# VHH binders against NADH-ubiquinone oxidoreductase 40 kDa subunit, mitochondrial (nuo40): the designs that were tried, part 17

Target 1, 349 residues: NADH-ubiquinone oxidoreductase 40 kDa subunit, mitochondrial (nuo40), of Neurospora crassa (p25284)
Amino acid sequence: ISDVTITRTGKPIIRNQGGRSSLGGHTATVFGATGQLGRYIVNRLARQGCTVVIPFRDEYNKRHLKVTGDLGKVVMIEFDLRNTQSIEESVRHSDVVYNLIGRDYPTKNFSFEDVHIEGAERIAEAVAKYDVDRFIHVSSYNADPNSECEFFATKARGEQVVRSIFPETTIVRPAPMFGFEDRLLHKLASVKNILTSNGMQEKYNPVHVIDVGQALEQMLWDDNTASETFELYGPKTYTTAEISEMVDREIYKRRRHVNVPKKILKPIAGVLNKALWWPIMSADEIEREFHDQVIDPEAKTFKDLGIEPADIANFTYHYLQSYRSNAYYDLPPATEKERREDREYIHML
Key: E = the ipSAE of ESMFold2; O = the ipSAE of OpenDDE; V2 = 0.75 times the mean of E and O plus 0.25 times the DockQ between their complexes.

## First folded at step 7 (VHH; framework vhh_gocatamig_d2)

Design b2 (from y10 with S53D G54S Y106E; at its last look DockQ between E and O 0.07; V2 from the best seeds 0.00; counts 0 for: pae O 11.8 > 2, placed apart)
Fold by ESMFold2, look of step 7:
Structure b2 (fold): chain B 349 residues (1-349), chain A 122 residues (1-122)
Amino acid sequence: as target 1 above (349 residues)
Amino acid sequence: EVQLVESGGGLVQPGGSLTLSCAASGFTVSSNYLAWYRQAPGKKRELVAGIYDSGSTVYMDSVKGRFTISRDNAKNSVYLQMNSLRAEDTAVYYCARGYDDILTGESYFDYWGQGTLVTVSS
């Protein structure tokens, strides 16, 4: 059964499955598709039959993109974030544009402003030029134009710029994401010494990358999301220390925590950032350790999308099994009852 | 608040049929991945059948053509129709809600029912 849908700009689209789960008539452009979140949204859209345009810059990063399902619907286009024509070519035939481009660190070639403000501006201008039906811009938790953290400040200014150009933009502010190849669980598990400046005391609501991908897919067809700001976060607040303890427990190892005063570590990170071509550590990243997640009570959330977000505590086995020593590698995940029993007997930990 | 309650298990002769039911509460079955797993004595838990939020289904090879997974969104329930039962199908059957990781091809399940026993013997 075919179904005809009229987009908010009046464009008729014929869907080949006859329901809201069918995206066979849509064309979506995903900037930042090779990142953790990007791979999930690309694969969700492709699985639903959507044609997905993927602008890419670096042939090496192209190899990290894994698409399952309907692979014949993926179109790769070379682009440059500073080349307006390449951006326009990427979006000119699309119904929906996702901007997931962002960096946790400045590089020699790209500052935070270059990526989060000027790059976002060029993408929004192309979206407006071709009257694209939907624009979904991924920002960050704690986006605040007055933030001490350059990352949060530039993300917030980027939100303002894209909204000034395309007022119907959907803004998405994800909390720190966990999942496959994340920078949270795997970061804590992969190193022998955890270097921090705030004793791992920062608080946030970690969010499952799969849940964020589900939300982004819904925003393609849910017209009520236009012009809205969504803060997407998990159900429970944790400190980094609490997550680190979960990681150590799951992998049967104890990672050493080395806390270095900010006045020492931040200048060192700043020098390394300027000297290297890829990130090891950034001064801004160290500053961000001193900021808890602040939730905007006026923003929409997963509840407004009908999504129940997952708790990171239920996923530690799934994502961390490969970090276990050989002696513990094949142990099954604990049931809730078994976890309660273990807590009763762990009096020396 | 999330609960999965299985029913419909029992004793059946080889070649017989059973229908298992899984009543869900605290979430909607139509927006989630749901699956039936089984565990025979002394064996690891194995996937029997799953149904994605899209309505697409998956089956283990040994049950294809014999078992059918379905859902009723109005009753918020998932069913497993089991036909042509064999002795090897004897197991405790569990209903589970979870996530299918489309990048790795692996599934993770965060909520499980209590299980319902299916025994196939003469």
Scores: ipSAE 0.034, ipTM 0.490, lowest interface PAE 5.9, mean pLDDT 80
Fold by OpenDDE, look of step 7:
Structure b2 (fold): chain B 349 residues (1-349), chain A 122 residues (1-122)
Amino acid sequence: as target 1 above (349 residues)
Amino acid sequence: EVQLVESGGGLVQPGGSLTLSCAASGFTVSSNYLAWYRQAPGKKRELVAGIYDSGSTVYMDSVKGRFTISRDNAKNSVYLQMNSLRAEDTAVYYCARGYDDILTGESYFDYWGQGTLVTVSS
């Protein structure tokens, strides 16, 4: 039994029962495919039979996605976010474009403005120029053009810009994401000393990266999501302190927390951010510690997509078990609960 | 309907050999990535061996030289020949249809079998 869905442009999408589906030659460009969220959506799209175009930078040219032969193909194209021509080449054959580009820290090469506004603008212009059917732009929780956080402010301005260029843009605002290679659980687990300025009292609803990926996939199939704004957040509110405690319990280690006044730590972070090419700490990240997640009650959510988001508490063992020291041979074996939770995670893949 | 059915598990002595079979239905094995996973008590499920649509194979380091993954297109099945079995190879073995992650090399799958228990004990 197959279910046929018609895209906005009249192209049929065939869904087969049993988890197999075909988009009949749909091509998707995923900007930011090499990020945490990007790899999930690329895999999902490929599994649906899409041709997935992956714009990449030079440093990622050796990476390869291995997919099944009856799935979609992956095409890698070199691009530069500042090069309009390269962006156009990436999208000119695509039916759907995802923009997942949006680091939560500035680099010496790219400012927040460069990435969240100017880069997004170029992508949106390309989308419009080549009359791409769908454009899905990933923003952030707490996107606010008037925010004191440059990250939130530029994300919001990016939303405005892309929507002005392509009104049918779907905007997605995920909460802080957890999963493999996240900057939430793994950051807490990897560091011995955590420098904070707000005593880790910031509140938010962590969201599973897999759930976000699923949502992004569903948006491709549902034209009703065009021009809509989604806030994707987890089912429970946590403080960073609470999550940190969960991490400590999971890895059987206690991390030292050092709270440093914002006036001192922010400048230090600013210097480090400019000096280092990898993310450690940024001034803006320190500022974000003073901003709780604000949910827009008018925005659509996972519920509108029929998705039940998972609680971070159910995934700590799965994502953090490797941090348990092998030196602790006297540690108790995994509990039945932990095993069950791990199995549930596998089911979500 | 997509189905994977494992067979061939059992009790073997250390140093012994065992062949696991996975019969696939609802899709063509030769056109897909198939893998064997295993999960020991208290441990996470891990990739043991994979065979790509191209015929290329991948193995976890601990089983290299001892295990061989193969497929029979006519039977639409994948196999895992396990030689020189060790106690640490004791686990439930699962057959799965999947793919590898572009970044981490982690294997994901959309379908898997019920599993077959392999016990290596003297």
Scores: ipSAE 0.005, ipTM 0.250, lowest interface PAE 11.8, mean pLDDT 82
ESMFold2 (binder alone), look of step 7: mean pLDDT 82; pTM 0.811

Design b3 (from y10 with G55D T104E; at its last look DockQ between E and O 0.56; V2 from the best seeds 0.00; counts 0 for: pae O 8.7 > 2, grease 25.3 > 24.2)
Fold by ESMFold2, look of step 7:
Structure b3 (fold): chain B 349 residues (1-349), chain A 122 residues (1-122)
Amino acid sequence: as target 1 above (349 residues)
Amino acid sequence: EVQLVESGGGLVQPGGSLTLSCAASGFTVSSNYLAWYRQAPGKKRELVAGIYSGDSTVYMDSVKGRFTISRDNAKNSVYLQMNSLRAEDTAVYYCARGYDDILEGYSYFDYWGQGTLVTVSS
């Protein structure tokens, strides 16, 4: 009736053909739980019946965490990425650890290296110290230790460090993610002027955050994912220009595009990032505009997990309807309007 | 190519049992949200049962305790075991694949089967 999988620490995982799984005896730690992806993972694990340990740095970051379902299985613990003891306490009783911590920009207190390399190192060392069964480390698309982009370079070096410390690590490289409160659709829809340096020509395969969350949840119980590298990307390649046009069409607003040469904008962004207390843009973010997504043909994908990733074009109405003025709020999705016109034409034949 | 094929419908007496099957191709059932919907004549299509990628299940109130959704990863299939059938369960039953946004509470179903008829009558 049940299939039993024994973890490397000897705890069984039992998946019955119906009903709730036996994962209710498992404890998962999620670093980065307040982020876009982290909120999905925490809630998926809690729905499964896991006890979820959430290390948090700042009491106000707890207010960004949205938990649905069984909150009684969620354990909050204060930690500091530079405090080894706090990381160890977060991990000591866990069967699986997810590291989702990362930054799109450096701050005065934390460089990319501090977060993506040294922070990841300390987490991996704690995972190894307590012989945690599974470690899932979220990196990035275009992870390359020789990249001109410090973000991509430090993500890649972080992968190497965590794998050297804990060889069974599962590495996950998501493409740019779209979804609720994302930094893609909502970023484009929320501004009057789209300020770029590469004419919005960069190409990538945007991925639905829900699909990435589903993949990460599967990696809890799918032993075949241990030691593997996954690149998780959507089904279709888009330029930022194509996505921006979809946004303009869905919100019934034409945004102004201002393209400023990199030679001018990148130094300005660097100075503002160092001088200001809040992020508005970073020099590395400008440089990333000049790098198309490069897919590693040897990495595993959604296909190896049996997941069919969603196309961003099917979700523009869902995520962007709220940006419409009242005059346009009730109009149908752009694609639905087109389909209805096609049906009327066909009926005439 | 994604396909969902239902089978197992038929005529059954009140209090009887029936097992519906949904054979999936083009994706694995273990990694997806799958659901059974039903539509009675003159009524809206309604959710009967769903199974999430982690094997958590959900049921409509009127079928809870009588129906069981399950999956068989080896056969790449999803089942609906229907016990203690009532006349009100008469409907066309559809298998569907979709997305479950746990934070926003929405479900979007992008693939549907053709449906299988279940008739409960004496």
Scores: ipSAE 0.014, ipTM 0.470, lowest interface PAE 6.8, mean pLDDT 80
Fold by OpenDDE, look of step 7:
Structure b3 (fold): chain B 349 residues (1-349), chain A 122 residues (1-122)
Amino acid sequence: as target 1 above (349 residues)
Amino acid sequence: EVQLVESGGGLVQPGGSLTLSCAASGFTVSSNYLAWYRQAPGKKRELVAGIYSGDSTVYMDSVKGRFTISRDNAKNSVYLQMNSLRAEDTAVYYCARGYDDILEGYSYFDYWGQGTLVTVSS
């Protein structure tokens, strides 16, 4: 039994209840598909029978993208965020566009402004030009055009720009995300010495990347999310220190924390960021340590989507257990509780 | 508070049919991944069927074509229609809410029902 749903722009979409179908599905473009969040939404969409267009650059790490969808199609298109034509080619056949592009560090080739504002603008213009039905733009927690953090400021400005071009844009502001290959748990677990400027006292509600992916998927099927702003955050507030402690306990290592004054560490980070092509530390990241997450009470949340976000505390063993085996051979075996919890994670058929 | 309550289990003859129900509270089923598991005596718990937020479904091979998982949003419930039941389908069936890591091929489950017994016997 298939249901016909009419999109916001009047396009018919055929949905089969109780089964997967590629017939009548959406064509979705996912900018930033190779990122941590992107691979989840791509796979979810593919499983729904969608055609997923993946714009890629040589600079993108393709190894992070593993498509497991059996019904959908994945189309790879080479693009450049600075090339309008390539962007248009990526979206011209799509009825939904996701923009997940938003590095939290500047690169030699791209500034925050280039990516968060100019890049987003070009994408939004393409969306508007080709009358794409849905545009979902991923921003950030603490997006504020007046923020002292360039990341937060440019993300906010990007929001403004895309809304000005395409008013129906759904804006998503995720909290710091955790999961495989995150920059939260794994960053803490991978370093022996942690350099900070605020004593890891910054507070936020870490969010599970899978929950965010689910939310993004749901937004495609819910036209009521058009023109809405969502703040997606976890159920509990943590300091980085608390999370670090959890990590230490989980991997049976104690890392040294060195607190360096912001006035000293920011310049150093700035030099390193310019010298290195891989992310280690940026001046802006140091600045962000002094900003707690601010929740907008007027923004929609997971609750509006009927999603109960997971607590990071329940996932530390699952995501960090590999650090036990690789680091120390003489570490104690997993407790019965840990094993039990791990057994709740099973392979999909 | 999140709760899952299974019902519909019982004794059925081979070739018979049975519908299991899972009533959810504390969250919206249409927005979550839900699955039916079963555990037979002396065997490990195994995934029988799953339904994603977009109504896509997954089945274990042995139940394909016989079992159907579905969702009723109005009732905030998930169902498992079981047809052509076999003796090997005898198990306690559990409803679970979870997360799907599609990339790694894992499902994470945080809430389980108490289970309902299905016995297929002549």
Scores: ipSAE 0.013, ipTM 0.356, lowest interface PAE 8.7, mean pLDDT 82
ESMFold2 (binder alone), look of step 7: mean pLDDT 81; pTM 0.813

Design b4 (from y10 with N32Y S53D G54S T104E; at its last look DockQ between E and O 0.29; V2 from the best seeds 0.00; counts 0 for: pae E 10.8 > 2, grease 24.6 > 24.2)
Fold by OpenDDE, look of step 7:
Structure b4 (fold): chain B 349 residues (1-349), chain A 122 residues (1-122)
Amino acid sequence: as target 1 above (349 residues)
Amino acid sequence: EVQLVESGGGLVQPGGSLTLSCAASGFTVSSYYLAWYRQAPGKKRELVAGIYDSGSTVYMDSVKGRFTISRDNAKNSVYLQMNSLRAEDTAVYYCARGYDDILEGYSYFDYWGQGTLVTVSS
């Protein structure tokens, strides 16, 4: 039984099991394109021949978007998340919008509320105003409006707001992501001392950023994903401690773990977060250490997209090999397994 | 569980043709980069052909024009059509699932099949 649903814009959505519709020539706006996840989706869309609109701020200029093998066009537009007009200009000609904006730490200029709720609201309003066909909003694991973590709470509130404005919104809740520019593996690998409050006992299913990017791309071509909520998480549950051990083994370094009570570390982190313009730690991050990932069994997952997500354990060498000190010349060469898992080949389109 | 199972290998004369098949389970082939590798005795494993999730293909220079990689989504399988086979094509051929890092310009792999032997001999 195929249910035909008409979107707000009058576009028919044919919901069939396993049905994918590919419409060439999309124009996509990607908010948060300069982030870890954004760079992948931009490149994927461009390779498919899409026109990709990239809203950017001065803060984002530090990261140059490298586009390889693009058949489409990339358009850069200056915007401000607080400027409605600039947001509208970014989406005016688009038929699909991605909102990947969602820092996991507050800045001097933007609070969680500013970004996750107000910013998202403005984007959703623009999407609705200009009759954009698809809106994909990236939220977070453990999104809960009643969460003690401000990050989780504001992400959830953002979901509610955008869904209320644009009911066809696809909501995506990724687990903590790993990749070349993650704040998981690299955060652990870059420090000598790890400061925590929960002994790194928090549990979650780390997800590969590439898998998430692929999922986001597929959502564009699959109308069945409209109005759906996806939780995208990896195949295995890990503690931060377990991941830390993997990192130590991979980079041949031993890091010292210092556990500081939450009552002490959280205030310190709060002060540092306000004083520093770069992310080190935030009070909310400390709070999140006390929250295991909760999976909603009713949410759609990678399985619904035909994706088998990668295990972080298989990619530690690939992402962390650069952290191996040149001082360890006496270390054994990479194993055959490592070489197998990290074979580099030039992309040809 | 992710599985890749190769088939179609065998003995063929020079100039002959052979089609290899890779049946995938546990994931959708169209969602991933899939590649054929080969390893000859005493040589390193090398990329023969790849097909991206987008459908784009890549080939080793020595097989360009002779080999064709394709995908059947309905059968969740990847194929390697090999024409004008040469003695130098003799190897164990492996199917692999990979990830495409577009920004870095390379692919890496997490799952491999058991391989199928292709022998080209007169």
Scores: ipSAE 0.022, ipTM 0.394, lowest interface PAE 6.3, mean pLDDT 83
Fold by ESMFold2, look of step 7:
Structure b4 (fold): chain B 349 residues (1-349), chain A 122 residues (1-122)
Amino acid sequence: as target 1 above (349 residues)
Amino acid sequence: EVQLVESGGGLVQPGGSLTLSCAASGFTVSSYYLAWYRQAPGKKRELVAGIYDSGSTVYMDSVKGRFTISRDNAKNSVYLQMNSLRAEDTAVYYCARGYDDILEGYSYFDYWGQGTLVTVSS
């Protein structure tokens, strides 16, 4: 009752500033809800009192979703990304739809095109058919239809398709995300030998998954985000080498860096991807090592949402403490210690 | 630049009351999870109370019913009302900004205040 916003279709959005209860909560559908980012947006929406519809394919994956809201409701519905009717049933009664579905690597059953273009198309068509008030589509940094990387190319073509079907779509392009079980800090900490092809020199602005979740939640009630493209990235540019050094410092270990020519490592990654049910490395990921993040100066950012994004350097202790030996487990965060030492070192010079 | 400044600490008698204040700058308190932590000499920091962006609150078991966390969005400040103080409550109290990882049952904090000392004499 403290805040009221009117959507494009005339339905009110009511935000309760005083507590977790909401007056006349809305219904949200979140495709990709079991992933790293999806679990945060589902839980934020449920805490607001929304009914959250979660399309799912695998009963096992839904076990990881937990709702802390007393009044929030999570509704599971079976779907298949290739089955248009199942997608339509997932969105039929929703006020907002989030599409977080994406893959860092292809699988035997789903190519990048199947997921990022055709899947996104079917979701956008269902959104348009049922006149859903808000559609938020998560793409990627470096989305470029002409990219040599199939991931970036298919993400860009997916953006074009969803925008052509539902022009009011909010496009979100997150930088490489860090957080719980990420594909950044975890990948660097979990192995003794880090296999790369570009000497870890690629540059990007890593973004905290929780900040991205906060932005996605705001896009539910912030009408100014409709039709906009947001690039969500952290405050500092790092190379993978710099992040690797932070990881080594935080875990009190030194990981060996083995730089393997692309011509050798890509075929190995391709074979491993085909041989395993859960691929750990793909040929496209190796190609992506050769592309720095390119920021679109025309896109909206966290600043336009009033969010201050976190620096990955401040979170290495939290996410990496478990990789320490028992002797080092309770030592203070290296980041805080390092900042104090840096100031002292400068004064000594 | 994000900054958290605690105030209101001091010496109190057992059974007394204090209100701690945390003035925030560089961000809006209503957009973040804010928490009070405390640290007794030679001990690890422990959560005392937290307030979510939604306004919902959490408390450690030993302070439930005695302490109340609140915020004032107009003043961009967070408060900890401490009643029925005990000697065991003696500590440096810190205000922290962060995020709650609901899925893993713990909180992440990227900024901390300098702390304010609360002493409860016996």
Scores: ipSAE 0.000, ipTM 0.286, lowest interface PAE 10.8, mean pLDDT 78
ESMFold2 (binder alone), look of step 7: mean pLDDT 84; pTM 0.841

Design b5 (from y10 with T28K G55D Y106H; at its last look DockQ between E and O 0.40; V2 from the best seeds 0.00; counts 0 for: pae E 6.0 > 2)
Fold by ESMFold2, look of step 7:
Structure b5 (fold): chain B 349 residues (1-349), chain A 122 residues (1-122)
Amino acid sequence: as target 1 above (349 residues)
Amino acid sequence: EVQLVESGGGLVQPGGSLTLSCAASGFKVSSNYLAWYRQAPGKKRELVAGIYSGDSTVYMDSVKGRFTISRDNAKNSVYLQMNSLRAEDTAVYYCARGYDDILTGHSYFDYWGQGTLVTVSS
């Protein structure tokens, strides 16, 4: 037996009466599903009974998602960010669209503008054409059209374009995210020499990727999130230096910090980013080291969603234990708070 | 501030029943993974039951069919209904909020209540 749920725009959704989830019967499209955040939102939506449409460009990334999820509820569609028809096919039958597409580095084929502005524009136009009930666009902290950092500037301009096309868009600005296979904790733990330009003094409120995924899932059904801007950040401000110290303490190793003037390191990073297959660092990433997170007091937060965000200090053991040598592998979590709060660590076999 | 406050513990005879309550503040129980753990004297803390944000549940084998975990989103509370109690169920019971890492399958808990004592004896 099925039941019917009416969306905020009056569209009926047929739901499986045998399921417990309020998300059953919904169809969601997730652009950028293979990234760190995308894998979490896809799996959360699938677990809750949604049909999830995943536009993908690269067959390799498609196989990666199969390893992590229940593909019986997932529909894969080939697309190209410059191919309007492929984007339209991806959203045509969806009740909600998530745009998580973003790029930390420009590439030969795609600049920051190509991805964050023009790509976002095409997705928003498709969303508007098919009158999709909800559109959730993931931007970034420090989104500012006047920013010296091209990443922050193009993210901000993307917000403006998307909202001009689809005014009901939910804008989400996550802080730097930590979690499984992140670019924060693992970046600091994985190298013996950490190259920086600002002495690791930049300040931000790192946010757990799981908490951001939870927020995005709630935005599918929470009518109060339409047209709103959310800044999603963790409870405590850290410098990268403080996080690096926590990492070294947790892994029982001392990573060497080498601070190089920006005028030297930034051009080198730019050349390496253009020349190499794998991202080591980018010129824009070096520039971002000189910008603290700035919180917009007008934006909504996790509090407006009823979510209490996790503190990165409580999770270093969980994400970093594998970096310990054999002699130190079985020692308890290094942080006093983590040891006191998590007296027993429970892991699935 | 996140808080978990357990109540409902006490002394009960074998075969009896108790309902434990866990009142949560600072977050929505509807959006989180919550679990009951117990710790008997001289024993390790063990998972008793858990409830996911989608309302699916898990139980340890020895309590299946006897214990039921549930939640009330309106009261922002989680409950453990314990039936057919046995002497080996004597323990301090803790309510915990955790993170269900859906990609790795691990669960771990960052907030714990103070515990409520359940004693099952003649």
Scores: ipSAE 0.027, ipTM 0.480, lowest interface PAE 6.0, mean pLDDT 81
Fold by OpenDDE, look of step 7:
Structure b5 (fold): chain B 349 residues (1-349), chain A 122 residues (1-122)
Amino acid sequence: as target 1 above (349 residues)
Amino acid sequence: EVQLVESGGGLVQPGGSLTLSCAASGFKVSSNYLAWYRQAPGKKRELVAGIYSGDSTVYMDSVKGRFTISRDNAKNSVYLQMNSLRAEDTAVYYCARGYDDILTGHSYFDYWGQGTLVTVSS
């Protein structure tokens, strides 16, 4: 059954089961391009010949953005999430907008509300104002307006706000992501003593950041994803403890885990979060340790995109091998299997 | 279940041509990175060609201009057209599904076919 729906901007959306639209020459704005996920989607879009607009702040770490576009152009524009005019300038020439802005910790300058709700609202308003064809908004697993976790609550409220402004918005809820710049594997690998409150018993389906990037790319070319909500999660459920064990095995170190009661650790984390400009620990992060991932069975998934998500267990060597070399000179060499799983390819010039 | 099945291998004379096919099931080739590898006797497995979801391609230097990787979404298959074959191209050729890291240039492969033998001999 093919349904044709016309968007508020007059663009026809053809919904066919399993169909992809062949579109080219898009101009895409990617908010959060310098983040963990942003660099992947920027490169993918550029490779497809898209013009990619990258709003940036001084606060953003530009060091992580390496663009290897074959056909596309990358345009950098200075912006402020609190400055409506700068947001509008970033989207006014775009036909697709990605909002990947969503810190998992508050800063002294920005609260969760500022970023997840007010910031998202401004972006959505700009999208609507300039009749952008597609808007893809990245939220979070466990998004719930009634959540005790401020992160989950504000992400959910952000979803509601952007959908109210732009009903065709595609919402993406990724599970905790792993990759080169994740806050999962590297956090566990870098810290000698891990402070926890729930004994690392929280359960979730970690997802590969590359898979998420691929999904976001495909959404641009698939009109069936308009107005849809996707939950993007990995193939297997893990506890943080299980992942920690994998990390320890991979780096040939045993990390000490210290469990501190929530009533004690949460206030401490709150003070640290306010005192430090870099993320170490937040009160909300401690609260999240008590929330398992909840999957919405009605939400679309990787399967709907024809993507088979990767298991984190297959990537531990690749992402953590540097911890071996720096820590111990007499560590055994990588196995042939590990080498096989990590092959380097050369781009055709 | 994810499966990759190679076909098209055989004996060919130097200078000849051959087309390898890889039929995929359990996933969409259009949504994945696919690659051809080969392994010659006594040598390590090496990347021959790869095709990204956006149809960008990568080749090893020794096959550039001679080999072409392509994809047919309707048939959910990947192909390797091999022209001007040389004796050194003799190997078992494998099809693989993987993930590409655009920034690092690394590819990770989770599924492999059983391989198809290509022999180039006079």
Scores: ipSAE 0.213, ipTM 0.640, lowest interface PAE 2.1, mean pLDDT 84
ESMFold2 (binder alone), look of step 7: mean pLDDT 81; pTM 0.815

